# Ledger of designs, part 23: VH-VL binders against Protein krasavietz (kra)

Target 1, 172 residues: Protein krasavietz (kra), of Drosophila melanogaster (Fruit fly) (q9vne2r244to415)
Amino acid sequence: KLHKAQASQEAKRELQQALIDDINDEKPYNEITSDIKDFSQRTNIPDHEIIVIIWSTIMSLGEWNKKEELVTDQAVRHLKNYCPLLQAFASTDRSELALILKVQEFCYENMNFMKAFQKIILLFYKTEVLSEEIILRWYKEGHSNKGKMHFLEQMRKFVEWLQSAEEESESE
Short names: E, the ipSAE of ESMFold2; O, the ipSAE of OpenDDE; V2, 0.75 times the mean of E and O plus 0.25 times the DockQ between their complexes.

## First folded at step 21 (VH-VL; framework fv_socazolimab)

Design n2 (from k6 with heavy chain I52Y; at its last look DockQ between E and O 0.73; V2 from the best seeds 0.00; counts 0 for: pae E 5.8 > 2)
Fold by OpenDDE, look of step 21:
Structure n2 (fold): chain C 172 residues (1-172), chain A 120 residues (1-120), chain B 109 residues (1-109)
Amino acid sequence: as target 1 above (172 residues)
Amino acid sequence: EVQLVESGAEVKKPGSSVKVSCKASGYTFSIYAIHWVRQAPGQGLEWMGGIYPIWDEAYYAQKFQGRVTITADESTSTAYMELSSLRSEDTAVYYCARDDEFYFDYMDVWGQGTTVTVSS
Amino acid sequence: QSALTQPASVSGSLGQSVTISCTGTSSDVGGYNYVSWYQQHPGKAPNLMIYEVSNRPGVSNRFSGSKSGNTASLTISGLQAEDEADYYCSSYAGSNTYVFGGGTKLTVL
């Protein structure tokens, strides 16, 4: 059991390094996606773990401003470039939820990103990285306790909007 | 079709306020930013500010900070720009414009413009 | 916010190519890849022509954008009479702000 766990951790590290290298080498995202998928199949790492590794990797590549207002904008713009990559692995409800939770955790652990959460989620919604269903699930019951009051309040208007939009679409 | 329709021309006295409206249609109003840009006669374009309706967050150019108020009504898909303490130099065509991409990238659709004349 | 620097005017003959420059700073044009170009005919609202280096859908491929350092450029090839207009560059300037260039009047000879 310990050997398997160690092997899994090593595989994850290998994946992260490979991803960093590919990004630095400006490898096309479609090729990166293919490589990651192949890796996932060989190592049996599920998408919900892959997407977390991708998130962590792309965020590690950013040089973040210390000012909250600036880093929020910077983060969104940075992430926009990687949305196709994220989307490729946001293939299940579990993977989407894992992503949004990781984003929440990241924003909580990095104080300057506390206000960035809602904008990042909106970005992922607009780019179809995250579905309405999973956002609503997160809001209702799937959220982490880390900064929950802050993030739930921050997302309140967006959630209300999502709910209203769904109602309108059903009436048409 | 995405459209922005602005309110009619205004004639104002110095020291008064003007509020211009911009009604949006053809897209999801709440998740796109609306900007206000003015153009004085024979002059260039000047960015005044913008708003993201879903967040109810407005941003302003430093030049207009404290004198301009930008708001959005999601129920009517209408953005507003109010400029106070009007001066002759505020005589201009005022445009609203949609930001098409994510968070202040470019302005892809413009209103027809509202002429505001400030004269004694 | 200081306006981006554009030439006041440029001219070209029919069928020729012209380039309009837009110079900013590392805090706007140089710091972000979000430069856009707008065409404005007299008495009309501006029209988006280029964003970043991409043409707006429906815009002629005669219009192209480029950027190097703190300078963005709009190139118009195969000049036509209808290209006579004012052209404005804009850039994201950080902190949720935009800045425009002073505009360039293009005359087609």
Scores: ipSAE 0.686, ipTM 0.875, lowest interface PAE 0.9, mean pLDDT 92
Fold by ESMFold2, look of step 21:
Structure n2 (fold): chain C 172 residues (1-172), chain A 120 residues (1-120), chain B 109 residues (1-109)
Amino acid sequence: as target 1 above (172 residues)
Amino acid sequence: EVQLVESGAEVKKPGSSVKVSCKASGYTFSIYAIHWVRQAPGQGLEWMGGIYPIWDEAYYAQKFQGRVTITADESTSTAYMELSSLRSEDTAVYYCARDDEFYFDYMDVWGQGTTVTVSS
Amino acid sequence: QSALTQPASVSGSLGQSVTISCTGTSSDVGGYNYVSWYQQHPGKAPNLMIYEVSNRPGVSNRFSGSKSGNTASLTISGLQAEDEADYYCSSYAGSNTYVFGGGTKLTVL
């Protein structure tokens, strides 16, 4: 059990470092995606674990402003550059939900990001990293307890908009 | 078709305020940012501020902070820009322009502009 | 805060190329990849020509954009009479703010 856990953690650290190296080398995203897929195949790491490693790695590369209001725009613009990479591993409902939950946890644990959650999720909606269905599922039942009152209230107007647009589409 | 229609031209006295409206149609108003840009006679374009209607969050150029208020009414798909303490230098054509979803990037659709004249 | 610096005017002959520069700082043009270019004919609203430094929104490939350091450039090749207009660059300037250049009048000879 310990041997497997140690080897799995080593593989995840290797993936993170390889991704940092590829990003610093300014490799095209299709090459980075291919490298990660090869690594995933060799190590049998599933997409829902890969996508959160990608998230954590990308966020570790940012030099974040400590002021909450300034960091939100910084975060969204940083993440926009990496949406193609995240999209490549948002292959299942499970991987999408894992990403939302990781973002929720990140914002909860990094207080300067507390107001950034909704804008990050909206970016991922616009860039098709996250589907409407999964965002609604997270809102209804899939969220964690970490800061839930704050994050659910943050998302309320967007979710109301999604539900209204879905109702209009279904009625037509 | 995507369209922005601004309220009509106005003549104002120095020290008063003006509120220009920008009615949007042909797209989902609430999730696209709206910019306000002005152009004084014979001069260049000047960004004044903008708003994300879904969050009711407005942002302003430093020069106009304290004089400009930008709001949005999602129910009527209309954005507003109110400029106070008018001076003759505020005589300009005022444009509204649509941005991309959820953040400021560029201005892809523009209104035809409305003239505000500040005359003593 | 500060307007981006553009030449006041440029000119070129029909069928030739012209390049318009747009110089900012590390706090705008140099710090972000959110530079746009707008064409404005007399009496008309501006039209988007280039966004995010080099992308075209369905306009002719005669219009191309690039950036090096704190300076962005718009190149117009195969000049046509209709290209005679004012051209403005703009850049994201941080903190959800935006700034325009002073504008460049292009004269097609």
Scores: ipSAE 0.110, ipTM 0.704, lowest interface PAE 5.8, mean pLDDT 88
ESMFold2 (binder alone), look of step 21: mean pLDDT 92; pTM 0.941

Design n3 (from k6 with heavy chain W55F; at its last read DockQ between E and O 0.64; V2 from the best seeds 0.00; counts 0 for: pae E 2.3 > 2)
Fold by OpenDDE, last read:
Structure n3 (fold): chain C 172 residues (1-172), chain A 120 residues (1-120), chain B 109 residues (1-109)
Amino acid sequence: as target 1 above (172 residues)
Amino acid sequence: EVQLVESGAEVKKPGSSVKVSCKASGYTFSIYAIHWVRQAPGQGLEWMGGIIPIFDEAYYAQKFQGRVTITADESTSTAYMELSSLRSEDTAVYYCARDDEFYFDYMDVWGQGTTVTVSS
Amino acid sequence: QSALTQPASVSGSLGQSVTISCTGTSSDVGGYNYVSWYQQHPGKAPNLMIYEVSNRPGVSNRFSGSKSGNTASLTISGLQAEDEADYYCSSYAGSNTYVFGGGTKLTVL
């Protein structure tokens, strides 16, 4: 059991490094996606773990401003470039929820990102990385305790908007 | 089709305020930024500010800070720009424009413009 | 913020090519890839011609955009009479702000 766990951890590290190298070498995202899928299949790493590794990797590549207002905008623009990559592995409800939780954790642990959460979620919604269903699930019961009160309050308007939009679409 | 329809021409006295409206249609209003850009007669385009409706976050050019207020009514898909303490130099055509994103990327659709004349 | 620098006017003959420059700083044109170009005919609202430095939103392929350092450029090839207009560059300038160039009047001879 310990050996399997270690092997898994090593595989994850290998994937992260490969991703960093590919991005730095400006490898096309479609090729990167294909390589990651092959790697995932060989190592039996599920998409919900892959997407978290991708998130951590792409965020590590950013040189972040310390000012909250500036870093929020910077984060959104940075992440926009990687949405196709994230989307490719947001294939299950579990992977989507894993991503949103990781974003929450990241924004909590990095205080200057506290206000960035809602904008990142909106970006992922607009680019179909995250579905409405999973965002609502996160809001209702799937959220982490880390910064819970802050992030739920922050997302209140967005969630209300999602709910209202769904009602309008059903009535038409 | 995405459309922005602005309110009619305004004639104002110095020191007064003007509020211009921009009615949006043909897209999901709340998740795209709306900008206000003015153009004085014979002059260039000048960005005044923008708003992200879903977050109710407005941003302003420094030149207009404290004198301009940009708001959005999501229920009516309408953006507003209010400019106070009007001066003769504020005589211009005021445009609303949609951003292709909720963040500031580029302005892809423009209103027809509203002429505001400030005269004593 | 100070306006981006454009030439006041440029001219070209029918069928020829012209280039309009837009010079900013490392905080706007040089700092981001969010440069856009707008065409404006007299008495009309601006039309988007180029976005994100070099992309065309379904407009004629005669219009192209590029950037080097702090200077963006709009090139119009195969000039036509209808190209006579004012052209404005714009850039994201950080801190959730836009900045426009002073505009360039293009005359087609």
Scores: ipSAE 0.920, ipTM 0.956, lowest interface PAE 0.5, mean pLDDT 95
Fold by ESMFold2, look of step 21:
Structure n3 (fold): chain C 172 residues (1-172), chain A 120 residues (1-120), chain B 109 residues (1-109)
Amino acid sequence: as target 1 above (172 residues)
Amino acid sequence: EVQLVESGAEVKKPGSSVKVSCKASGYTFSIYAIHWVRQAPGQGLEWMGGIIPIFDEAYYAQKFQGRVTITADESTSTAYMELSSLRSEDTAVYYCARDDEFYFDYMDVWGQGTTVTVSS
Amino acid sequence: QSALTQPASVSGSLGQSVTISCTGTSSDVGGYNYVSWYQQHPGKAPNLMIYEVSNRPGVSNRFSGSKSGNTASLTISGLQAEDEADYYCSSYAGSNTYVFGGGTKLTVL
């Protein structure tokens, strides 16, 4: 119903502000995670919605360069600092795919980030925010239509590498 | 375990080129940057450039732009640095070093270096 | 690109502390938190001691790093004979470039 949708939207705005406040207070990530989980339980907001809010909040804190070559480097370095927080809420296939789709949408809507997509996804792969399986699912069928030809071509080399890397992985 | 091994020492004439290889092992070569650093006799460390193998993206210090080419072969886990139009002042030990990231942060594993001598 | 400025040499007595400075600009040391320090003994490859200003990669806690403005510092406490070496700072310098300092020879007295 509409009342529940409005209350949920307000709860999400409250979460965004609480996250900003926690970051500005320089709280340890385990405390920030605990605060978000407590809020999530009280409001029944699932991880796939939480992780998108975390992404949007983290990106709102950056002062972004207009040149796409410079902003890509800037974005990767900025996001690296928050990977532990994102990983804490990348708990399901749905939350991981929601994150990839949000990143796709963000890069599409912010032209200076058009080159950044594959490097952000590589960052999330290396820091275990995103699994290989979910990245491959996004590539095959899970992507949105927003800029798809551009992002699929950008990701082609990386996806090919992921598919071959399974054969080269060491035991244990 | 994690290792970088440069090709052997070389003696070159002025005006020629040299291509040094850097064979990586013990880690996932494609997703970590490789730096190239040189050290002339009695001098300090000098960053020449680096590469991110999975994206085939090479970057160069301004001093070496136009004379150096850095490449990578993912199938052999090997990076290459080619320096052209050699001069006597290019005599140095050349190192490759691994970054723990796919962008330039720090150099956590170094090769033992290879000496390139440029003389008539 | 200009090298970062380090003193050519520094000395300290066994068991004491020494600090090595590394001065850059707002475009490198001052603008990023990607300062590293490397130790190099004669005839050897450099060895990473500090990364990202203050992090230790499993080296002795006698080594510590910091920065203020455009100047980074490496402090070595409890000096030991094995600490006698050349020390280089480095920094990310923006635009996918990197730079080293000129090096500092540490003599342990």
Scores: ipSAE 0.630, ipTM 0.850, lowest interface PAE 2.1, mean pLDDT 91
ESMFold2 (binder alone), look of step 21: mean pLDDT 93; pTM 0.945
OpenDDE, look of step 21: ipSAE 0.919; ipTM 0.954
ESMFold2, look of step 23: ipSAE 0.595; ipTM 0.844
ESMFold2 (binder alone), look of step 23: mean pLDDT 92; pTM 0.942
OpenDDE, look of step 23: ipSAE 0.898; ipTM 0.935
ESMFold2, fold request of step 24: ipSAE 0.552, 0.584, 0.588; ipTM 0.835, 0.837, 0.843
ESMFold2 (binder alone), fold request of step 24: mean pLDDT 92, 93, 93; pTM 0.943, 0.945, 0.944
OpenDDE, fold request of step 24: ipSAE 0.919, 0.901, 0.919; ipTM 0.955, 0.940, 0.956
ESMFold2, last read: ipSAE 0.607, 0.531, 0.557; ipTM 0.845, 0.831, 0.837
ESMFold2 (binder alone), last read: mean pLDDT 92, 93, 93; pTM 0.938, 0.944, 0.945
OpenDDE, last read: ipSAE 0.908, 0.919; ipTM 0.946, 0.956

Design n4 (from k6 with light chain N96Q; at its last look DockQ between E and O 0.91; V2 from the best seeds 0.00; counts 0 for: pae E 2.6 > 2)
Fold by ESMFold2, look of step 21:
Structure n4 (fold): chain C 172 residues (1-172), chain A 120 residues (1-120), chain B 109 residues (1-109)
Amino acid sequence: as target 1 above (172 residues)
Amino acid sequence: EVQLVESGAEVKKPGSSVKVSCKASGYTFSIYAIHWVRQAPGQGLEWMGGIIPIWDEAYYAQKFQGRVTITADESTSTAYMELSSLRSEDTAVYYCARDDEFYFDYMDVWGQGTTVTVSS
Amino acid sequence: QSALTQPASVSGSLGQSVTISCTGTSSDVGGYNYVSWYQQHPGKAPNLMIYEVSNRPGVSNRFSGSKSGNTASLTISGLQAEDEADYYCSSYAGSQTYVFGGGTKLTVL
């Protein structure tokens, strides 16, 4: 069991390095997606773990500004470039929720990103990485306790906006 | 069809202010940025600032900070630009333009412009 | 803020190609891939021709964009009479700011 856990962690580190190498080689994102899918098949890493590794890898490539106002803009623009890759692995409700929870954890653990959360989630909504349904589920019940009140308050206006759009849809 | 319609032309005296409206239609107003750009007669385009309506976050070119106020009303899908302490050099056509993002990237749809003339 | 530098005018013959330069700094053109180009006919609002350095928003593929270092370029091939207009580059300039170039008048000979 311990050996299997060590081998699984080694496979995840290998995936991260392979992704870095593909990005440095400037491979088209569809080739990067294919490489990750091939790796996933060989190593039996599920999609909800793959998307978290992709998130962590692309965030490790940023040279982040220490001023939180500047870093939010930086992060959104950086992440926009990788939304097609993230979308390819946002294949299930579980993978989408895993991504939101990882973003929550990341922003909580990195002080300069504390105000970036809602804008990252809006980016993922606009680029169809995250569905309205899963964002609302995270808000109501799926969030972690890491900075909970801070992130719920931050998201309040956006969630209210989403709920207004949902109400309009149901009026048909 | 995405459209931006600006309020009508205005003639103003030096020292006064002007508030131009920009009504948006055909898209989800709240989650796309709006830019304000002006063009003096015979001159080039000059970025004044912009706003991200869902958070009421306005940003300004350094030249205009302290004189320009940009706001948005989500309920009417309308952005506003108010320029104060008008001078004759502020005579220009004022454009609003939509960004395809909630951050500043590019301006894919433009209004037809509003002429503001500042004269004694 | 500093305007991006464009030539005041360029000219070319029908059917030929012209290139318009747009020079900024490492804090705008050189530091970001958010360069766009706008065409403006007299008395009209600008129209987007190129975004994010090289992408076309459904315009003719006669219009192409690129950049190298701090200089972006718009190339118009197969010049047509309707291409005679003013052309402006723009760039994201960091800190939630934006900047335009001074404009280039294209004359089709």
Scores: ipSAE 0.545, ipTM 0.827, lowest interface PAE 2.6, mean pLDDT 90
Fold by OpenDDE, look of step 21:
Structure n4 (fold): chain C 172 residues (1-172), chain A 120 residues (1-120), chain B 109 residues (1-109)
Amino acid sequence: as target 1 above (172 residues)
Amino acid sequence: EVQLVESGAEVKKPGSSVKVSCKASGYTFSIYAIHWVRQAPGQGLEWMGGIIPIWDEAYYAQKFQGRVTITADESTSTAYMELSSLRSEDTAVYYCARDDEFYFDYMDVWGQGTTVTVSS
Amino acid sequence: QSALTQPASVSGSLGQSVTISCTGTSSDVGGYNYVSWYQQHPGKAPNLMIYEVSNRPGVSNRFSGSKSGNTASLTISGLQAEDEADYYCSSYAGSQTYVFGGGTKLTVL
């Protein structure tokens, strides 16, 4: 059991390094995606774990401003570039939820990103990385306790908007 | 089709205020930024500010800070720009424009413009 | 923030190519890839021609954008009479702000 766990961790580290190298080498995202898919199949790492590794990797590549107002904008613009990559692995409800939770955790653990959460989620919604369903699920019951009150309040207006938009579409 | 329709021409006295409206249609209003850009006669384009409607987050050019107020009404898909303490130099065509994103990327659709004349 | 620097005017003959420069700073043109170009005919609202330095939504391939350092460029190839207009560059300038260039009048000879 311990041996398998170690092997899994090593595989994840290997994946992260490979991803860093590929991004730094400006490898096309479609090729990166293909490579990651192959790796995932060989190592049996599921998409919900892959997407978390991708998130962590792309965020580690950012040189973040310390000012909260600036880093929010910076984060959105940075992440925009990687949305196709994230989308490729946001293939299941579990993977989408894992991503949202990882974003929440990241924003909680990095104080300057506390206000960035709602904008990141909107970005992922608009780029179809995250579905409305999973966002609503997160809001209702799937959220982490880390910064719960803050992030739920922050997302309140967006969630209300999502709900209203759905109602309008159903009435048409 | 995405459209922005602005309110009619205004004639104002110095020291007064003007509020221009911009009604949006053909897209999801709340999750795209709306900008206001003015153009004085024979002059270039000047960015005044923008708003993200879903959060009512407005941003302003430093030049207009404290004198301009940008708002959005999601229920009517209408953005507003109010400029106070009007001066003759504020005589211009005022445009609203949609940003293709909620973050500032580029302005892909413009209103027809509203002429505001400030004269004694 | 100060306007981006454009030449006041450029001219070219029918069928020729012209380039309009837009010079900013490391805080705008040089700092981001969010440069856009707008065409404006007299008495009309501006039209988006190029976004994100080189993208062109449904615009003729005669219009192209590039950037090097703090200078963005719009190139118009195969000049046509209808290309006669004012052209403005714009850039994201950080802190949720935009800045425009001073504009360039293009005359087609």
Scores: ipSAE 0.905, ipTM 0.944, lowest interface PAE 0.5, mean pLDDT 94
ESMFold2 (binder alone), look of step 21: mean pLDDT 92; pTM 0.942

Design n5 (from k6 with heavy chain I54L, light chain S95R; at its last look DockQ between E and O 0.89; V2 from the best seeds 0.00; counts 0 for: pae E 2.4 > 2)
Fold by OpenDDE, look of step 21:
Structure n5 (fold): chain C 172 residues (1-172), chain A 120 residues (1-120), chain B 109 residues (1-109)
Amino acid sequence: as target 1 above (172 residues)
Amino acid sequence: EVQLVESGAEVKKPGSSVKVSCKASGYTFSIYAIHWVRQAPGQGLEWMGGIIPLWDEAYYAQKFQGRVTITADESTSTAYMELSSLRSEDTAVYYCARDDEFYFDYMDVWGQGTTVTVSS
Amino acid sequence: QSALTQPASVSGSLGQSVTISCTGTSSDVGGYNYVSWYQQHPGKAPNLMIYEVSNRPGVSNRFSGSKSGNTASLTISGLQAEDEADYYCSSYAGRNTYVFGGGTKLTVL
């Protein structure tokens, strides 16, 4: 059991490094996606773990401003470039929820990103990385306790908007 | 089709206020930013500010800070720009423009413009 | 914020190519890749032509954008009479602000 766990951790590290290298080498995202999928199949790492590794990797590549008012915009613009990559692995409800939870955790652990959460989620919604269903699920019951009061309040308007939009579409 | 339709021309006295409206259609209003840009006669374009309707987050150019108020009504898909303490120098065509994103990317659709004349 | 620097005017003959420069600072054009170009005919609203180096859908491929350092450039090839207009560059300038260039009047000879 210990050996298997160690092997898994090593595989994850290998994946992260490979991803960093590929991004730095400006490898096309479609190729990166293919490589990651192959890797996932070989190592039996599921998409919900893969997407978390991708998130962590792309965020590690950012040079973040220390000012809260600037980092939000910076984060969104940075992440926009990687949305196709994220989308490729946001293939299940579990993977989407894993992503949004990781984003929440990241924003909680990095104080400058506390206000960035809702904008990141909106970005992922608009780029179809995250579905409305999973956002609503997160809001209702799927959220982490880490900064939950803050993030739930922050997402209130967005969630209300999502709910209203759905109602309008059903009436048409 | 994405469209922005602005309110009609205004003639104002110095010291008064003007409020211009911009009605949006053809897209999801709340999750795209709306900007206001003015152009004085024979002059260039000047960015005044923008708003993200979903959160009612408005941002302003420093030059207009404290004198301009940008708002959005999601129920009517209408953005507003109110400029107070009007001066002759505020005589211009005022444009609303849609941003392609909510995080200020570029302005892809423009209103027809509203002429505001400030004269004694 | 100060306007981006554009030449006041440029001219070219029919069929020729012209380039309009837009110079900023490291806090705007140099710091971001979010430069856009707008065409404006007299009495009309501006039209988006280029974002970064990409043409807006429906815009002629005669229009192209480039950037080097703190300078963005709009190149118009195969000049046509209808290209006569004012051209404005714009850049995201950080802190949720935009800045425009002073505009360039293009005359087609």
Scores: ipSAE 0.871, ipTM 0.928, lowest interface PAE 0.6, mean pLDDT 93
Fold by ESMFold2, look of step 21:
Order: structure tokens, then C-alpha cells, then sequence
Structure n5 (fold): chain C 172 residues (1-172), chain A 120 residues (1-120), chain B 109 residues (1-109)
């Protein structure tokens, strides 16, 4: 008899390992997506938790440079390869916000990534992993306290750009 | 239609500077990188540098570091490349080219080229 | 930063295949999957043929790209007269820099 939280954590660990194995086996992303969806249904893990596991797994596969100026470019190029997989599980506002918050936490806890946050979010915007609406919601009220002043300041110019694009779509 | 239109040909004296403009249209200027590439007569392509306009973040080939300045004006969707201390060896066609990313990947759309002639 | 090495010229007969090599180092061609190929006809701007080693941007499937170790290759099959041009490889070279090869003149016989 195991506590429900312990069984759920074991299922998430199994998912992470299965994803690592699928990536190492170079499976097509549509097959990886199907495997994850089957696992999600069997274990009742919602998309907002799945997308965070995908992020963590993808980042665990990188061999990251210790130099801040090199790791940002490295991270963006690494993540680009997995945007189709992330996009498949960015199915709700909740899953998108969970992803932004996980990226915020990751960059905060890994000091060489401190300047990478805005470029990762731009990548996710361009590849439609994250919507403009959810990025703006994160900026206004959805962020965590982890490095808040730093990441809000970092994102200021990108958010200003997004807001001007939204205004243009409303008018001619 | 994605287009890059460069400024007209220039004749310059040694020791002066040249500033070439690259007007972009048909796409979202701010979030795609712009490269600058030159080609001397009868020679190959040479990467000079590039910029990510949203952040005015410019990068340069080592050979040109200190002589080239690359900038962007988001309000006019125009990138600029300024090369200083011109020498006869700087006589070339100067191209701007768009990257399909905000980092350096590949050049999918090219300007028509700007001929710069450095002669006394 | 150093130029990628390409043969100065290659030639092939109409209808045949040719392969153009592009040799770099572990710091560029070998270390990244950001190799591109450009075709340039005389007096014209370059035109993208292959990106990210092997992807075609809507050009003829007679053009294919590959990479092994520090060497990338462009193969042109079913050679046509219009393929006669200069071909350049390029690669991301790390540290937010980029590099071209020296160019290869393809002559169709």
C-alpha cells in the first residue's frame, strides 16, 4: 500500500525515463507524443504536469556550457528541436502558464541561464508553444517570486513589442 | 512578399566610412536576424556580422570587430551596416540577408546587393 | 573563425550527379547542425538551396545535403545546364559567429 502522492511521483518518474529512452532511440515526435498521451490517460496526469516533465527531461539531456554568453544560444538551439513536442501539450492556458513558470524557475536555479529567459520565451512565442495572451498574463500577474524583478525587467522590451502588435491587430 | 531593399551604390575615398541601409518589408522585422555579407570582385562570400533587431543585439566576425557597426531601426524596419577606415580591399558588393530565426541559422532572403567602390 | 574548405571547381556531365564537399572543424561543421548551401549565378545574389544540413526550402529534390563528421556534402543529381553556378557552404561557428566556405564553381559539361 503506497501513499497516493508517492504513486503519482513514481508514474512521473517512469514517464521521464520513457521519454529519455524514446529520444535516445530517435523516435519520430508523433510517436513520442502518442506514447505520452497513452501514459497520461493510464495515469491521469494532466497536460499542465506533462509539459513540465517534458521541459525538465529535455533540459536534462543538454551538455550546458558554463559561460553565460554561450549557454543562451545553446539553449535556444537545443529547445528549438523539441518545440513540436512541447506544443503538443500546450493545450490549455494552464499548461502554457505552467511551462513559463517552470522556465522561470529553471533560469533562476541555474545561474548561467539567467539571461536566457526572454529568448526562450520568444522562441516559444514564434513556434506557437506559448500564446501572446499567456505571456502577457504571466508578465502582469502570473509570475512567481523567483527572480521576479530580474525576469520582469528582462522581459520589458519584448512585452512592450507584443503589446504594440496586439494594438495593430485591433485597428488597421 | 518578403523583401530586402538596399541603398544605392557608393564611391568612397580611402579612410572614409560607408553606411549601407537594408529596408525590410513583408514580414515581422523585429524578431528575425539580419546578416551582412560581402563579396569582393571575383571572390567568395564573407560573413561580416548580424543583428537581432528586437534587442539591438549585434555580433561581428573577428576580422571586422572594431571597424563595423551594425544597427537596426524597428520603427522603419531598416538595418544598417557602417564600415569605417575604408581601404581599396573593401571594394565589394555588400548584401543584407534575413535569417528565418532570431539567432544565426541560415539566410533565406537576400537584398539585391550594394556596390561600394573605394578609390582615390 | 576560419573559412570552410571547398574544392575550387567541380565538373559533371549533363544528367549525371556531382558532389561538392565542405570541410570544417569540430567548432563549426562538426559541432553544429547548422550547415547551409547557397547557389549563386553570375551577377545575382545567392540563393538558399539547403539549410540545417539536409533540409530543402522548396527547391528541386535534385539537391540533397548530408554531413559526416567535419565534412558536409551537397549532391546535385540529374545535372542540368542551369545548375552551372558557384556554390557556397556555410556554418554556424559558435560564439554567435558564422562562416562561409571559399566557394566551388560547378561546370556542366
Amino acid sequence: as target 1 above (172 residues)
Amino acid sequence: EVQLVESGAEVKKPGSSVKVSCKASGYTFSIYAIHWVRQAPGQGLEWMGGIIPLWDEAYYAQKFQGRVTITADESTSTAYMELSSLRSEDTAVYYCARDDEFYFDYMDVWGQGTTVTVSS
Amino acid sequence: QSALTQPASVSGSLGQSVTISCTGTSSDVGGYNYVSWYQQHPGKAPNLMIYEVSNRPGVSNRFSGSKSGNTASLTISGLQAEDEADYYCSSYAGRNTYVFGGGTKLTVL
Scores: ipSAE 0.582, ipTM 0.839, lowest interface PAE 2.4, mean pLDDT 91
ESMFold2 (binder alone), look of step 21: mean pLDDT 92; pTM 0.940

